# Designs tried in a protein design chat: miniprotein binders against q9h3h3. Part 71

Target 1, 235 residues: q9h3h3
Amino acid sequence: EDGFTAEHLAAEAMAADMDPWLVFDARTTPATELDAWLAKYPPSQVTRYGDPGSPNSEPVGWIAVYGQGYSPNSGDVQGLQAAWEALQTSGRPITPGTLRQLAITHHVLSGKWLMHLAPGFKLDHAWAGIARAVVEGQLQVAKVSPRAKEGGRQVICVYTDDFTDRLGVLEADSAIRAAGIKCLLTYKPDVYTYLGIYRANRWHLCPTLYESRFQLGGSARGSRVLDRANNVELT
Short names: E, the ipSAE of ESMFold2; O, the ipSAE of OpenDDE; V2, 0.75 times the mean of E and O plus 0.25 times the DockQ between their complexes.

## First folded at step 5 (miniprotein)

Design z4
Fold by ESMFold2-Fast, scan of step 5:
Structure z4 (fold): chain B 235 residues (1-235), chain A 86 residues (1-86)
Amino acid sequence: as target 1 above (235 residues)
Amino acid sequence: STEELIKLVEFLVKLIRRLVYRAIELAKEGAPLEEIEELIELAEFLLELAERLAERAGVPPEVIEKIRELVEEALERVEEAIERAK
């Protein structure tokens, strides 16, 4: 059935958000302690449900780094969910524009750049680069999933506070590239995550707004960013 | 925060209701039993998550009991729909 995988992924995401997080909080911890923290908690070794042989014996939902200026703002998630329920029962068309308006109305504006990497040195190296960029102030906040099973890919999420602020989203992409990241990046507003809309959904909505590919050749160290909604290259 | 946990519990309850209503629809349409069972198993998993979050948020046991009752009532409706489809 079409929606089954989406519901399962939503359940797993909620479980991770609710389990304990390993956090380096630059608002209260000196930047000089970051390298030791990264060495203690490499994401390829931290296990989702805990293991005596890993850095953690208890479950870990996410490994996160908060920048000095980080101020969480989830908006009115309850109002968003009520409006979404009403929209579903109204018979009105469900479109990206409608979801954008619901997100704006309820101030649920955060979004994230996503990268998926296999467990190992490359994942740990990429995460270290992102974490340093956060602590140094080039990015605001980021998290990475722990290792859930053998062979499964892990995800690094780099957040921006407003998915409707295109310049802010592009600035985050530039900072990720400056940190040495060369893999494919995709940008997703958190409104889609809060409503459980993933790749497979009954409304055939694409929750990805932007795609970033590392630019090869020349003196360009930047990336090509595609606006997925309009199929237009922005850089 | 406690407020955020309560909002997440409300979201889970709404998701559970959606899953059980989907299971009832599939049962009425004569869908494979395995698909219906998978939705029910997911609803039970989410109920366990909602109970853990409600406890963490300090929600009274009486409220948690009502969430469980909702799932149990839905399971009875699914069973009834399957029997009538025979």
Scores: ipSAE 0.000, ipTM 0.193, lowest interface PAE 15.0, mean pLDDT 78
Fold by OpenDDE base, second read of step 6:
Structure z4 (fold): chain B 235 residues (1-235), chain A 86 residues (1-86)
Amino acid sequence: as target 1 above (235 residues)
Amino acid sequence: STEELIKLVEFLVKLIRRLVYRAIELAKEGAPLEEIEELIELAEFLLELAERLAERAGVPPEVIEKIRELVEEALERVEEAIERAK
């Protein structure tokens, strides 16, 4: 992936955040309506720009499910960005620890498990499993990207409130695995997204803190979680 | 170097993103329209600069155009949000 793939993804993510979302909110909508909503808006068929014949007529940035305990808190993103610019001009070393401290200071602590899946039954089935886990209170919030291009992978994001809470991150991994998801998962703090830390960043920072690999016959979690910063297995 | 240009483009994209976020926040706070518009104009300027640098770095034109399109679309949505907040 060339450096401009990251910028393209950043621009696309920014545009997607500004477009309308298809949301199932378990705080206001009965759980019994989830199956009908999932059937109406299968992620593999929902199109980014509302193509003719798609379930959506208008552009959709994300398809999302909010759990009953979901409370949006983005923290001080502006203060974070200002501090980040000041840090870059200071010439001080930038490390994962630096980013962690910035995140804590500005209360920008959300993070997400990411999975990439091809459009189709497997994606829709995975999303349905995640959506149920959110509505049932095993997860707080999740979103999936709409279909952008034929054959292009879609991403499911499963959020946690605090990327510094290792236990919470691991619990979310367990819930994802319990929902039947067996693919590779990577965990990315939102602070990395807000600061534009991508795979080929000039600081050589890994944009993902954790990786989860499913293992047959493994521990109760069914996965091996690797701390990438320390190269240590957590499970 | 091409690598340095790419790094600069990445930096500019980050600044654009920051400006967009700031514009949204100012809109939510009920800031004067002129202040918000200045941020949008600056974002557009930085986009142009990023495109020029990307071209010099040998980035495919289709990628540059896609970045422009997506950023412009995002800026339009910000403008719409500002108008709705009036």
Scores: ipSAE 0.005, ipTM 0.246, lowest interface PAE 10.0, mean pLDDT 81

Design z5
Fold by ESMFold2-Fast, scan of step 5:
Structure z5 (fold): chain B 235 residues (1-235), chain A 86 residues (1-86)
Amino acid sequence: as target 1 above (235 residues)
Amino acid sequence: STEELIKLVLFLVKLIRRLVFRAIELAKEGAPLEEIEELIELAEFLLELAERLAERAGVPPEVIEKIRELVEEALERVEEAIERAK
């Protein structure tokens, strides 16, 4: 029962990664073209499997924006998976600290801030703000899911290079807030995605490391950030 | 990479088998047909994805055909379970 939803999420994520992506790449495309690209591909209108009535007739897995300095580094995912298999077979305790060490050893360090929004102009406006921050160099890379067949919320993912770099994670949160985002944000390291750590995992691990909530009336950051693993408020 | 694609195919086959097993259990318990059909539809979608990845990884057509055959055989067992529950 518990593993069923996690397996669905893993399968859907893999399908999305394998289908074509709509990419605005600031490394090769002038920033002046961004507004036209955003108008052409609003995430609330782009359909997951294509529709003659939408901007796309063919499947789209993700809509992404790459920053000027973006340099992908996935690390040694194969080595990570082999080590994970060995760890599970060994009977040694599986904890957040053990997974962190595994990620560091195999250089699988990237992570992402996640926000979930219903299809509509608020999603499109939030995505436009994030995309502009990426192209302007305030964030490194981001992607947003297309609209699903059954409806439901869409997700915007804003990536950072190193989930163990707390200051970098907090700087990304600040940039997201500066872009006008007020919804709940959660931070997930990619190592958890590769190893299938989702909501109802059998090791009872929290699937996210940080949580950010918008704070009204603050003269500081504009959000409250909680370290979920250690239960410590950072801002 | 080719190795990464093959690992993904194996993971998807494992996931498909688990979905089919759950569908059989639900059928035996007299669960609504709608719930069982949702699992079957997902399994069929994942099979198409697994075949596409296997093809890109250079897996021989004979092996891809055997993967499809195995999944179709498992789905047939779901239909048998539904019929027996009637």
Scores: ipSAE 0.000, ipTM 0.215, lowest interface PAE 13.8, mean pLDDT 79

Design z6
Fold by ESMFold2-Fast, scan of step 5:
Structure z6 (fold): chain B 235 residues (1-235), chain A 86 residues (1-86)
Amino acid sequence: as target 1 above (235 residues)
Amino acid sequence: STEELIKLVMFLVKLIRRLVWRAIELAKEGAPLEEIEELIELAEFLLELAERLAERAGVPPEVIEKIRELVEEALERVEEAIERAK
């Protein structure tokens, strides 16, 4: 237990990506099968390493739903790494703008809305809503973590193709809210994750671009989205 | 930094995983072996890159070996899918 290292945590994260995923793929599976699939694999019951008493006997890294138009694009990873090393060596300021340009140049554009929920009915209900929005074409792709042995919070990730496309990011937020989601959402570009932009990063950058909070005020319903870099409300 | 290198390794492992699972999907559909082979070759190349970056990040050899084992296990599933599709 003592001295559980960053390396051990990295290995666990890699194992999750490498272990089998439970996938509903709307590109090849009829939408009519979704409700049965959701009932078979509720995230609060699917265990990370398998359990005779759970829906899975073998490890599951992620539970995912792919939309009909989903086409994964990871971008130019080698170019991103080389440019990142050059940027750090160059003495140029490392700002949100420089990371944005780095990501654009190397086509590492994907990002995600994140929500964290405790295992239980609310998690399963939220995931079902997201999954239906993906299959119906309002969202492109999403995944949810399986239940950890300790029963800590699980995460739902809702991806967009291009974090620089503000309208696309906001459309995803709207679709999430339309699916009945009311919890706090934060949006993070995948490039920030890969280059080590966290809460306490060396460059003092905000680790998320947007924050979305549910609002139900007067005749208007939806969410209030904050641009964290500029501290400006967008909705 | 070590933290940034570890994240880049995680990014590469995720990409490797997608390529291997795409190869399995293609094998199940009876796609040309040339297409499947291209994905496997790319996955193997990225695994070597991920291992070198993990070494630079100071990841213990035992952890790097575990990552390789997981990728090799996934590649065995591609071979199984090819055989099953025959």
Scores: ipSAE 0.000, ipTM 0.207, lowest interface PAE 13.5, mean pLDDT 78

Design z7
Fold by ESMFold2-Fast, scan of step 5:
Structure z7 (fold): chain B 235 residues (1-235), chain A 86 residues (1-86)
Amino acid sequence: as target 1 above (235 residues)
Amino acid sequence: STEELIKLVEFLVKLILRLVFRAIELAKEGAPLEEIEELIELAEFLLELAERLAERAGVPPEVIEKIRELVEEALERVEEAIERAK
């Protein structure tokens, strides 16, 4: 009941993941072709379900850029989901520690920095910066949502391979800032997404582990990173 | 990959049924029709998605048809609950 919004969001996320993706794969495509690809598929113009007036005539779930060293490893997501269902039935406490343990056991370790931007030039510019950082090897992989019919904000996701590796998460933040990104960033482990745990869930879990704010001036990293769970500044 | 698609279809079917059963509960409680219709529309969208994925996974047409029948039977119960509320 109180979980209905989370189920709705999970359903929409699954639909996007299962629809076709527009991918620039740096493992097989020369970096010199990136600028033309970005000009052809600006995320503010690519429509979720396609139309003749947009760059795509068919549905697009995500627009993605894969780095040269990118090696997909989603872990055992179905084992994770089965274990989660068993956990809920067992009556055992559902805590951040329990989810972390399930994620480790099933090797579902990836996570992502998220930024939400309105459709337009600033979104397209931010995505171009992120895409170049991926192709140049400073980030591993990223994706951006296409434009929904209602025209709400779009999301850029920048992935790291292990949410338990704090240094790796912070290095990705630094690379995002170096790419010229100045908006608010939040970091979420994919385990929360696969289990349909969003804000206002019935278990009172915070799916956001870190928050990054751009800092002008003396910060060596260009940003201030907060550990949301412990309410502690990390930079 | 095929095994993964089959598991995703299974997950979607379970989600669809949860949405439909929630719609039945709301209908019995006399909730606004707008709320019930939102759940039904989402369930119908996901059913079409599940059918496309099942086809890609090589699930036999008769099995896909049975899944649709199951969901449509559950949706009929929503309509019956709404009618009883009139």
Scores: ipSAE 0.000, ipTM 0.232, lowest interface PAE 12.1, mean pLDDT 81

Design z8
Fold by ESMFold2-Fast, scan of step 5:
Structure z8 (fold): chain B 235 residues (1-235), chain A 86 residues (1-86)
Amino acid sequence: as target 1 above (235 residues)
Amino acid sequence: STEELIKLVEFLVKLIMRLVYRAIELAKEGAPLEEIEELIELAEFLLELAERLAERAGVPPEVIELIRELVEEALERVEEAIERAK
């Protein structure tokens, strides 16, 4: 609706990224410790700012699990932002293709499958399934938001290293479904997040590239993936 | 980390300035005062957040005051634009 709300959401997202994270790092921690860690930090109970009675006494921005092969690379975000400012002042058209080229040029390639769930058992169960898939090597990295002060849905993000690699994006969807996840999934490149482009934006860009729905009676693990940009069904 | 908090403060200051400049353009166009007021309220909220984060990062009080002065100077331009549009 209003771009003012989008800018506020961008600022809050950056604050969460900069606050401390609760991390299970499979590169340094034995997989046998995962179940105890998940029981200690269920996302429905971990509060954003460390409310009384929660497992955390300090603010938590994200709860994350890193796979054994995880190698973080956000690319040249500063160069991307500078190029974006130049593009805005140039008067040239701002399109999905233009953003894709900026992302490739500056190596800002990561993206994520998103699922939104209400706080409770289903969220905690979904997160546990995703976390196990990450530790077992079927997925590379995932994170989940803590519980916000005024409630609302929490988000689980499952990352892939290259949003331009369609097969890799689809393989991640398959792994999420194999972990028992049946809710709606949407895929967004991180380039949109770094530039503060959300649903309501001045250029009317759709930051969602793919949508995945679970269909009973389809192929095994029944995933139906739509390419939102080209309006083409992929599965 | 301190360095990451400073980068977040820098981002917030840039966002605040964008909101203030949008308010100036709306004022020049004779937009409803309600729309301009919403932008100003959001900018003021983010300024307070930026100041708190800067304090946590150990930014000197003199620098935090400079940030506030820069934003307040820009907000004065919004008032000037409103008056000129009358």
Scores: ipSAE 0.000, ipTM 0.176, lowest interface PAE 14.6, mean pLDDT 80

Design z9
Fold by ESMFold2-Fast, scan of step 5:
Structure z9 (fold): chain B 235 residues (1-235), chain A 86 residues (1-86)
Amino acid sequence: as target 1 above (235 residues)
Amino acid sequence: STEELIKLVEFLVKLIRRLVWRAIELAKEGAPLEEIEELIELAEFLLELAERLAERAGVPPEVIEFIRELVELALERVEEAIERAK
């Protein structure tokens, strides 16, 4: 069932957040060093728990690139969780609008565009494009999962500061497309991650706010963006 | 950070509680045992993960044992619900 898989994914993602990260930090490292760093740590070869034949001997949770202007702000997650418990106890309807208000009240505003790719050259190429866009200032911050032993798909996450800023979310989509990415993208606010909202949740909420599909035949770098919550096409 | 690890452990404990509650509800509704067992297996997996993270955060062993006891007590309630539905 989707719900069971989603709970396993939540637990694994949290373990990854706590394990060491491989970071290229453009705030302190010259952009000229990026290509060498990408060659040293291709995500298709970096293993989740370390292997003698991989670039890492120790566990790696995430491979990340921080832009020059990156300033992390997770907001009041504890206050958000307390408010969520109160909301569930109140019997009031749980809707995208209600969650949006909780996130705004507690300043838990960040969100991310997600793309899932199989391990291999296409993943490494896509990550290199995203990383370059971050270092050059078109995107703010991104991370990619390392390779799991089972050889499943890996995920690239491209973050924006404020999921309620539609223009900012759409600008990030455009920058991802300009970097040469053609696969399906979905946008998820971090508030949904903190509250465990994944597929088949009991409130029947769509786990993503936006979906982006590459437009072939129209514009090579264009996309069609759908607002999943309101079922409205934005582009 | 230690504070972030503790927050993560708290989140996992809350998630475990939700899974156990769902297992109890399914048992009361007479759902197939396979579905209930899958939720229990997931809760047990998350408990082991929470214990490892709590240990890394420097949480005292007696507190970690207390968390395990709370989950085990909740699992007993699932077994009780299954028996009542027979």
Scores: ipSAE 0.000, ipTM 0.186, lowest interface PAE 14.7, mean pLDDT 78

## First folded at step 7 (miniprotein)

Design gb (at its last look DockQ between E and O 0.23; V2 from the best seeds 0.00; counts 0 for: pae E 3.5 > 1.5, placed apart)
Fold by OpenDDE base, look of step 7:
Structure gb (fold): chain B 235 residues (1-235), chain A 103 residues (1-103)
Amino acid sequence: as target 1 above (235 residues)
Amino acid sequence: GSEELRKEVRELILKAWLLVFEAVELAEKGDVEEAIKVLEEAAELFREAAELAEKAGDPRLAIRALYMAAWVLEYIARLLEKQGKPEEAKKALEEAAEILEKE
C-alpha cells in the first residue's frame, strides 16, 4: 500500500478533480478514434504534473471516457451537507441507512467501482478494456488516475448512476469483468466522499458498500459480490 | 515563473484538502471549535491558491479554488450555528456569497 493515509488519498483525488482532465467524449468524438486516443494517452505514461517526456505537458487530474448516455448529475450536494451537519447535531444515531436516505433525499446517488493497479501494461490494458466498454455503452463513464510517482498504484473508477440500484451496480461489475478485469473491486458511493466518510471514521461506517472478487468458473458474471454492510453475498 | 506558481497552487490546494478532512474528523469527535479553526485555515489556503492561479494564468483553477473557499466558509457557518453563534455564522455565509459573486 502506497503509505498514504485514506485522507491523503482523498485529498489527492479532490485536488486531481480540480486539475484539467484528458477526456474522450463518445458523444462528440467518433468511436473509431478511441484506439488512437488510448495509444496517445496510455495511463501508465500520462503524468500527474506533465513531467518531461510524458504524453502530457500540462498537469492532468484524470483521464476519462464519457459514454453516449453520460449525463453529469451531482444532485443537491450542498443540501446534503447541510442535512448531514444537522443530523450530526441532533445526536441521532448515524447508520448506513441514514446515509442512504440522505443521498436519496438530495439525489446524490452516484457511486463507483474502484480498482487499484500498478503502472504498466496491465493497467493500460485494463483501461483500454474499460474505455471500450464505455464507448460501446456497457458502462456510462470511467476515469483513471495519471501516474503520480514511480511504482505508485493508479486507480480506475467506473461510475454508476445510482448506488441504491443493486442491479445497476451488479451490471457494472459484470461489464468490468467482461472487459477482462480480474482484480479486486470495491464499490464506494460518492455521498460518502462528499460527507467526509473515509476509512476509520468515528461512526465506524464502511465507506465501501460492495466488494467484487473474480471467480473462475462461477456465475455468468464471473465474480462474487459481497454487500459489506450486511456481510451478504449478492450473487 | 508560471510553472513555479502552478506548483505552489497545487501544494496549497492539497494542503487545504488535508485540512478539510482533518476538520471533518475533529467535528466528528465533537471538537467543533478546533474544526472551525482548521477550516478557516483551509479557506485561506484555497483563497491563496486562487490568487496564485490567476497570477499563473489559470483562471479556471482560480475559480475552482474560490468555489472551494466558499464551500468551506459555508461549512464553518453551519458549525458556528451548532455552537450557538448565529451572528458569526451569518458573517461566514456573507463571505461565502461575496466569493461566489466574484465569479
Scores: ipSAE 0.375, ipTM 0.800, lowest interface PAE 1.0, mean pLDDT 87
Fold by ESMFold2, look of step 7:
Structure gb (fold): chain B 235 residues (1-235), chain A 103 residues (1-103)
Amino acid sequence: as target 1 above (235 residues)
Amino acid sequence: GSEELRKEVRELILKAWLLVFEAVELAEKGDVEEAIKVLEEAAELFREAAELAEKAGDPRLAIRALYMAAWVLEYIARLLEKQGKPEEAKKALEEAAEILEKE
């Protein structure tokens, strides 16, 4: 909740975005090469700054897999940021509804499912399953953070094109679960990321729009998805 | 040639980010005056990286480096406000705005 914590998270995100990425691009690379690439660059061993003994000697911001159908479109981010500055100086209340409307107005609609895992086999196995789902076409884009120097949790991000399209978000959740992922998933619209709004932000906004919990029995999907903004179960 | 220049730009950017993270840690433990000094050095390095990126023929990287310099100055302003120095915070924000006007 400290302003310093928000600044730390923003700085980490911006630095990672600027640094080189390790990318498997299914649009230009045959799927048969994926397993060798995964073995060369397991996220638990790829270090953020190229520590001794890692497969990378240079900084790595992200490890990513682009699906064959991936077509990035971030929308009017410049206009979004200008409108955000104007809103902050206006004195009007900043609410989840105002963020949603800014995102719609400026067509910054992408978002991502997130999962946080400790470094190790479980992380590498989850990443491999997600990466295969992307290359096979069930998901379009995913990335995973490299190992931090302090060895904290790492994050896998699985992107969707439109956070207002609940069916599309639920389809991505289903594809993640079909890849064998059973941990908690949280969904964050990219509008929060472009505006630098993280968990400990000054406006007390909750950047998590949806939560997905794996549950056994009942539904064939095996997920319970909750809309955090409206406290409504979607499944 | 330009390959050597691009390597130098990347080294400046790395150094700048390492300083930012050092400053965040200093601020979190209460060493705010030291944090501000380290952040001022980081902002200067981002500006140097931007100039060098232009010379290397990478204007997109130059713009990103200028944006980072401005963000660092905005962070300095927040720290100065916490220290009860709103006039100095205003100056830092004005410098950030000046950087963004160039691009």
Scores: ipSAE 0.275, ipTM 0.699, lowest interface PAE 3.5, mean pLDDT 85
ESMFold2 (binder alone), look of step 7: mean pLDDT 87; pTM 0.858

Design gc (at its last look DockQ between E and O 0.89; V2 from the best seeds 0.00; counts 0 for: pae E 1.9 > 1.5)
Fold by OpenDDE base, look of step 10:
Structure gc (fold): chain B 235 residues (1-235), chain A 103 residues (1-103)
Amino acid sequence: as target 1 above (235 residues)
Amino acid sequence: GSRELRKEVRELILKAWLLVFKAVELAEKGDVEEAIKVLEEAAELFREAAELAEKAGDPELAIRALEMAAWVLEYIARLLEKQGKPEEAKKALEEAAEILEKE
């Protein structure tokens, strides 16, 4: 696995969040325009810095699609961070249950399915499938990272409103699989990002709650979902 | 040119975020003094990024960079309070407020 620490990937994501996004908003744009937009801005060709010959002349942080039911709600991230700092100072045990309770208390409930793909046709095809699923209302919101350095993987993020709603998380996995995506998926709550919980944290907390593996000839969902916290299969 | 400046701005922002994540790790390990020093460097890089963004004709990015500088200073303040340095924490909060008032 290429030597970018989880911290480097997180820093790149935060820096990308500060740049303009290429957005297709299904609330304001007719669904019939999606195919033209996807053809204009294929993720494998959109460059992070607006390189010569790219579809974008200006820097792009993310390419995103918003569904008709999408409402941005970040919750009380500042209150969450203050409560987390107080908890660390208290010397109380920190568990996945503690983080869940903090997230609920501060309404920081968003989470995302993540997939990493090499630039090219497979990425653009996967993104087109996800974008359609968002515009059709099977998913609420998704984003994909633009092309950065040569040979770097791009990430597609598919969000769910509540990481504590296991059914909603599983429905999103099903929609991703229905879109034709067969790669490994990992699910990460946003609260873990806001609290700086990465791989090898001092509390040994796994930042990934779920893992989805595609299964040929399997259940109606076409995936096997593992609860990584409990090491239990959910499907 | 404007493109070179825009690239430099983004390189500064990326460096600043790398420092923020390093500082978070240091603070988690209990090295709060070193975490504060690293955050001070991060705040300065965000300020420098803001100044260059303005020169590049990107005032929106300049504002966002200043907001991040202020956020870093607020984090420094919280760490200083934990160290029993309330007067230094107050100064960091005042500096954060001054940044946000210039927006």
Scores: ipSAE 0.657, ipTM 0.907, lowest interface PAE 0.5, mean pLDDT 88
Fold by ESMFold2, look of step 7:
Structure gc (fold): chain B 235 residues (1-235), chain A 103 residues (1-103)
Amino acid sequence: as target 1 above (235 residues)
Amino acid sequence: GSRELRKEVRELILKAWLLVFKAVELAEKGDVEEAIKVLEEAAELFREAAELAEKAGDPELAIRALEMAAWVLEYIARLLEKQGKPEEAKKALEEAAEILEKE
């Protein structure tokens, strides 16, 4: 475990993207079937490679729920990648504003709230709440990793369609908190993922745009959201 | 057995992605020739994974692996253009197009 790196985790995610997904698609499946589906495929029991005794007999890369309003659009990823390569030789400064402009130009605007949880009831409960929020229309699309190894954390990704739409990103955070989720959330625009910019990158860019921390106490607020790019609290 | 074959396919795919990320780092450091060599290894692993996925009865994974091999060759072509090797870049792009046609 001590040899794992951010690159290894990214490679595992890319490999998982290539395997079959277990999908509940609200566009084609009645909402009344959601509870049975969640009970059949809890993320703590669905195995990455189809281990004996798991509910899946074949490898599963991701477990996902698509909302009724989900309209897939990755944008111009190939053009984004080509422009990124050209930019690195142009002499133009590479800053977070550069990445934002590139994402806008190529319409690669999606991003995701991430949460990491240990396998078990808490993970399954959090996923069920997120899946319900997606089917009810408060969120558009979410996925969760299956169980891969002993003691490993799993990840829930909750997508938004435009990271430049701050209100939409904050509304997704609010919907996640309304599902009873209290752990740390981090928000990463997909542009960083498609350009291979994870954590330890050469340009010292921070791929975590927002952080959300649950707040306890007599306050009416459910979370504090920090804008990492500008170091300013949004809530 | 087919279960072990399916596991081997995923191990090849994971190794190929690790090589891609290593190549990105090498290219960023300016070690472009080494990055290209590492990417060539990644493309070969994706093609091997595709062959093995077909034998394992997973033609959809085989198609996806070939698409990744083609993507890697396109990345190689972009790096070759930056080195002033446009003839080699065109060859890599032709190979990528042929892979996608076979799907």
Scores: ipSAE 0.592, ipTM 0.858, lowest interface PAE 1.1, mean pLDDT 86
ESMFold2 (binder alone), look of step 7: mean pLDDT 87; pTM 0.867
OpenDDE base, look of step 7: ipSAE 0.591; ipTM 0.885
ESMFold2, look of step 10: ipSAE 0.459; ipTM 0.807
ESMFold2 (binder alone), look of step 10: mean pLDDT 87; pTM 0.864

